VHH binders against UPF0282 protein Pars_1056. Designs and how they scored, part 8

Target 1, 306 residues: UPF0282 protein Pars_1056, of Pyrobaculum arsenaticum (a4wjr7)
Amino acid sequence: MEILPVGEESLGVRSMCLYVETRDVRILFDAGVSLAPRRFGLPPHPRELERARSVRGEIVRLAQQADIITVSHYHRDHFTPWYPSVYMATDGETYKKVYGGKKVLMKSPADLNWSQRRRHYGLAKALQEAGAKAVYADGGEWRIGGTVIRASPPLWHGPAGSKTGRVIAFAVSDGEERLVFVPDVEGPVEPEPVAFLEEVKPTVVVVGGPPTYLGWELERALQRLTEIIDIGPHTLVLAHHLLRDLAWREKIEAVLQRAEKRGVRVATYAGLLGRKDELLEAMRRDLYAAEPAAAQPAEEGIDEGD

## First folded at step 18 (VHH)

Design x98 (from x78 with D62R R65K)
Fold by OpenDDE, last read:
Structure x98 (fold): chain B 306 residues (1-306), chain A 121 residues (1-121)
Amino acid sequence: as target 1 above (306 residues)
Amino acid sequence: QVQLVESGGALVQPGGSLRLSCAASGFTFSEYGMRWYRQAPGKEREWVAGISRGGTYTSYARSVKGRFTISRDDARNTVYLQMNSLKPEDTAVYYCAAYYYDESGKYYDYWGQGTQVTVSS
């Protein structure tokens, strides 16, 4: 199994885009990228915009190679929209380049909150126009050669009942590695993601960590992360909301110590690439302090906890 | 009292090197990003280089990239600009500036008086 980080907070953008290749299939997980419209009262710095464009280019490139593209849920940083956006680095044709003719495994609309429902509607139409073959993936399983792909049942985006809605996770097994992609569970907070991991018994876990910069549900998230470590993957990849905090390592020190004790490698997307973390959003004030930027934002958007 | 004092400006030949220093006092230096600017005769002031607090981020104008290096020593409250492969077009008054953005996006800035750099045969 080849695992290639594409976009993530440690790579300077909001994303969890991951490319996975087995002997049998090539999968691009959550082909999206976005920038927070405001952080610390500041719009994206030009360096963030540049990074978003770079990541978008990589997404498009890898999408051409992918057999399957997944959409775990319908936040803007997890799929390619059909409309132009500066902060998502798209034009009106980008979605065709990403999804055109592809098999798409996507979250069922059955339990979507209002915001995700709206985005689902738009994306579903766009996929049809692009000639994509979309399948609602919740609880599904697919075998391609020696590779098995499994989707979780609906999981909560953070705590149960949250306004951010639900997500699904994906497991890929090729007989050697078992990778589980667990987006935006914010730790996890809830036990359901852990239960799914316990069923799969992953060798690699990619998880959306807790938003430590928001200061809620941290204790529960740390407990769940400890439980994930105790499942015994050789690698735990921490991603997304957690990496929006410059002090994230200090805030999860107990988890890191547990991982070390248990012989679990903890990595970021950047780390997997042998790069230093570049938490550009979390560093937004620092970027502005060091390098002058235009005062006017290029695009206004609503941050709904993507 | 806030003070930024640039030093190191001199006359040098093309291809030469020079290191500028900016000594800060009167504020928490380590919390500020630092910038170098320059202003040539008859031209507008232009940004040259910047370094974030802790030095985790550095950036350069295209015109000086690969030739100039910005660094800082927080223990000495000093920011540096190492200038290599100097060209006549680098001739200018060089200014040091400190920048801080608070959590609301408001910023504070302090400026030095500048130091003259002249590159000529």
Scores: ipSAE 0.901, ipTM 0.972, lowest interface PAE 0.4, mean pLDDT 95
Fold by OpenDDE, last read:
Parts: sequence; structure tokens; C-alpha cells
Structure x98 (fold): chain B 306 residues (1-306), chain A 121 residues (1-121)
Amino acid sequence: as target 1 above (306 residues)
Amino acid sequence: QVQLVESGGALVQPGGSLRLSCAASGFTFSEYGMRWYRQAPGKEREWVAGISRGGTYTSYARSVKGRFTISRDDARNTVYLQMNSLKPEDTAVYYCAAYYYDESGKYYDYWGQGTQVTVSS
């Protein structure tokens, strides 16, 4: 199994885009990228915009060779929209390059909140226009050669009942590795993601960590992360909301210590690439302080905590 | 009183090197990003380089990238600009500036009086 980080907060953008290749199949998870419209009262710095464009380019490149593209849920940083967006680095045709003719495993619309429902509707239409073959993935299983892909039941995006809605996780097993992609569970906070992991018995876990910069539900998240470590993967990849905080390592020190004790490698997307973390969003004030930002038109968008 | 004092400006030949210093006082230097600007005669002031607090981020104008290096010493409240491979077009008054953005996005800035750099044969 080849695992290639594509977009993530440690790579300077909002994303969890991950490319996984087995002997049998090439999967691009959550082919999206976005920038926070505001952080610290500031719009994206030009350097963030540049990074978003770069990541988008990589997404498009990898999408061309991917057999399957997944959409875990319908936040803008997890799929490629059908409309132009500066903060998502799309031009209105980008979605065709990403999804065109592809098999798409996507979250079922059955339990979507209003915001995700709207985005689902638009994306579904766009996928059709692009000639994509979309399948609702919740609880599903697919075998391709020696590779098995599983989708979890619906999970919560953070705490149960959250306005952010539901997500699904994906497990990929190729007989040697078992990778589980668990996006935007914000820790996890809830036990259901852990239950899914316990069932799969992963060797690699990629998880959307807790939003420590928001300061809520941290204790529960840390507990769940400890439980995940105790499952015994050789690698735990921490991603997304957690990496929007410059102080994330300090805030999860107990988890890191547990991982070390258990011999679990903890990595960021950047780390997997042998790069230093570049938390550009979290560094937004620093970017502005160091480099003047050219006045750019602000893209209208609401940060829904996606 | 906040002060930024640039030093190190001189006359140098093309291809030469120069190191500018900016000594800061009167504010918490370590919390500020630092910038170098320059203004040539008859031209607008232009950003040259910047360094974030802690030095975790550095950036450069295209015109100086690969030739100039910005660094800082927080213990000495000083920011530096190492200028290599100097060109006549680098001739300008160089200014040091400190920038801080608060949590709301409001910023504070302080400026030095500048130091003259002349690159000429």
C-alpha cells in the first residue's frame, strides 16, 4: 500500500485529501481544499492562496490516475465544487477534471443536515454532468482484486448532534495494510469512530483530530485518541482541525506519550512526506506580520467549521 | 519610546555584500514580525523581506530572493538583512519595520528612519 498525503492543514490548507494505492486500486480520499475565509479576523494571506492553488493542482493530477474518489461528507474542504472559488482554487471546470468518468463513493444523503444537503444536491448534479459514477457508500463494502474497501456507518462530525452533521469513514485493506480514513470526527469525540476502528483493526489510522483551538470537548477527544492508540496501529496520522492550532502538540501531550509508550508512530501529513509542518492558517497573523498582503477581493464564504 | 535604528548602510561595489542591522527598543520585539523595506530615489517604497516572530516564516521579494537573507536575534532585539550579490538597482534607503497583528486582525507597526545603501562602481 502506498500512502500519499495531498492536502492538509500541515500542508498549509484545509483538507484531508489522501491518495492511497494498492496493487488493485487507486483511491483519492476527499478531493477538496479550502481556506478559512477569516482567521484572527484576517482573510487568507496570499501565501495561503498560493498553497491552495498548489494543492489543487496536485489533487487534479492525482485524480487523473485515481480509480475511485471518495466524499466522506459535504463540507467544502472535502470535495471539489462545481463553481469557481478562489479559496478552493477552482475555476468552474475543475470538478470535471477531478470527477470526470470516475467512480465516486460518497456519503448518503439520508441523514444530511441542511448545509450538507444543499452541497450534496449540487455535487450530485455536477457528478452526473461530469459522467461520474456515484455510489452512496454508507455501510458498504467493495472488493477489488485483493483489496477491500469498507465504509463506516454514519458518524458524527464532532459531538453527537453537532450542526456540522455526519461523516463516514473508509477502510482499505490489501492483505498487508489496513488503512482507515476517519475524517472530521474532531478527535474523535464520540465512541462510534473508535468502534469502527476496533472492528477493522487498522495498521494505519488517519483521523481528524480535535479542534484544540476552539477549546471544547478536548478531554473526550484525548480519551478516544488514547483508545485508538491502544488498538495498536503502527501509525497514527493526526490531521485537520487539530492542525489548525500551533500549540496542538502541547495540548495532546498525554496522547503523544501514550503513543510513544505503545510504539505507535504519530505523524502529520507533512511528516509523512518528510516535511516540516506548515500550519499556514494557524500562522496567518505571522504571515501578515512578515509579508504585506496585497489587497485581494474577499471571497464571500461562511466558515462553518468544516 | 519605541525606536528602530537601522545601521550598516554603505557604498559598495556591484557584486559586493552588506549586512544591515535594525536595533529595536521600547516594545516586545519577540512578538513582532519584522520587515525590511527600501525606497529608491523617485520610486515608491517597496517591501524587501520579512520574518515572523520566532523566525518560523521568512519571505522575500522576487527581486532579492536568493540574494538577501533576513534573520533575527530576539535576545538582542535585532533584525538583520544580509545582502549578497548586490546590484546597482539595490541602491535605496533601507527601512526596518515591526508589525504585530492582534487576534482581531488589527495591526500595529513601527518604523525606523532608514539607512542608505548605495551600489555603484
Scores: ipSAE 0.904, ipTM 0.972, lowest interface PAE 0.4, mean pLDDT 95
Fold by ESMFold2, fold request of step 21:
Structure x98 (fold): chain B 306 residues (1-306), chain A 121 residues (1-121)
Amino acid sequence: as target 1 above (306 residues)
Amino acid sequence: QVQLVESGGALVQPGGSLRLSCAASGFTFSEYGMRWYRQAPGKEREWVAGISRGGTYTSYARSVKGRFTISRDDARNTVYLQMNSLKPEDTAVYYCAAYYYDESGKYYDYWGQGTQVTVSS
């Protein structure tokens, strides 16, 4: 199994885009990238914009290689929009390049809030126009040769009842490795993501970590991360919301120590690529202080939980 | 009092090197990003190079990338600009500036008086 990190906060953008290849199938998880329109009172810095364009280029390239593309939920950093966006580095044709002719495993709309229903509606229409073969994946299973893909039932995007809604996770097994992609569970904080992982018994876990930059209580998230470590993957990738905080390592130090003691490698996407973390959003004030930039116009849209 | 004092400006031949220094006082230097600007006669002031607090991010204008290096020494409250492979087009008054952005995105800046660099045969 080949695992290629594509986009994440450690690579300078909001994303969890991940490319996975087995001998039977090529999967691009959550082909999205975005930038925070406002952080510390500031729009994205030109270096963030440059990085988003670079990541978008890689997403388009890998989508052309992929057999299957996922949409875990309807937040803009997890799919490619059908409209031009500076902050998501798209033009009006980008979605066709990403989704054209592809099988798309996507979250069911049955439990979406109003804004995510609108995003689902727009994306579903765009997928039809692009000639994609979309299926609602919740709880499903697909076998391609020796590779098995499973989707979880809906999982909370954070604490149960959160306005951010629900997501689905994906497990991929090729007979030797078992990777589970668990986006935007914000820790997790609820037990259901851990229960899914216990069922799969993964060798690699990729999980959206707690949003420590928001100042929330971490006790439940730290407990859940300890439970994930105790399952015994060889690698735990801590991603996404966690990496919007420059002080993230200090805030989860106990989890890192447990992982080291248990022989579990903890990495970011940048770490998997042998690169230093480049947490550009978290560094936005530092970028502006070193390098002048003109303000960018705000983009239209609804931003929930991000 | 806040003060930024540039030094090291001189007359040099094309292809030569200079090191500029900017000594800071009167503010918490380690909390600020530092920048070098320059202004040639008849031209607008332009950004040349910058370095974030802690030195974790550096950036350069296209015209100087690969030739100039910015660095900082927080123990001495000093920022430096090493200028190599100097060209006549680098002739300018060079200014040191300090920038801080607060949590709301408002910025505060301090400026030095400048030091003259002249690159001429």
Scores: ipSAE 0.762, ipTM 0.934, lowest interface PAE 1.0, mean pLDDT 92
Fold by ESMFold2, look of step 18:
Structure x98 (fold): chain B 306 residues (1-306), chain A 121 residues (1-121)
Amino acid sequence: as target 1 above (306 residues)
Amino acid sequence: QVQLVESGGALVQPGGSLRLSCAASGFTFSEYGMRWYRQAPGKEREWVAGISRGGTYTSYARSVKGRFTISRDDARNTVYLQMNSLKPEDTAVYYCAAYYYDESGKYYDYWGQGTQVTVSS
């Protein structure tokens, strides 16, 4: 199994885009990228804009090679929109390049709030226009040769009942490795993501970590991460919301120490690539202090979600 | 109270090198980003190079990238600009500046008085 990180906060953007290839299938998880329209009272720095364009280019390139693309939920950093966006680095044709002719495993709209349902409906129309074959994935299972793909039931994006909504996770097994992609669970906090992982018994876990930059109490998230480590993957990738905080390692030090004792490798997407973390959003003030930037107006209608 | 003092400016022939220094006092240097600017006669002041606190991010104007290197020594409260392969177009007064952005996006800046660099063919 080949695992190729594509976009993430450690690579300078909001994303969890991950490419996975087995002998039987090539999967691009969550083909999205975005930038925070405001952080520390500031719009994206030009270097963030350049990075988003670079990551979008890689997303497009890998999507063209993929057999299957996922949509874990309807937040803008997890799918490619059908319209131009500076902060998502798209033009009006990008979605066709990403989704054209592809099988798309996507979260069911049955349990979405109004705004998320509207994004689903827009994306579904765009997928039809691109000639993609969309399938609602919640709780499903697919076999392609020796590769098995499973989707979780809906999981909370953070604490239960959160307005951020629900996501689905995906497990991929090729007989040698079992990877689970668990986006935007913010820790996790709730027990259900851990229960799914315990059922799968993964060798690699990719999880959206707790948003330590928001100053929330972390006790539940740290406990859940300890439980994930105790399942015994060889690699735990801590991604996404966690990496919006420059001090993330210090805030989860106990989890890192547990992982070391259990022989579990902890990595970011950048770490998997042998690169240093480039947490550009978290260092936005530092970017502005070192390099003056031209004004970049916010896009009309940009969703303030993750 | 706050002071930024540039030094190292000189007359140099094309292809030569200079090292500029900027000594800071009166503020917490390690919490500020540092920048170099330059202003040639009859032109507007332009940004040349910058370095974040902790030195984790550096950036350069396209006209100097590959030739100039910015660095900082927080123990000595000093920022440097190593200028190699100097060209007549680099002739200017060079200023150092310190920048801090607060959590609301407001910035605060301090400026030096400049040091003259002249590259004469």
Scores: ipSAE 0.758, ipTM 0.933, lowest interface PAE 1.0, mean pLDDT 92

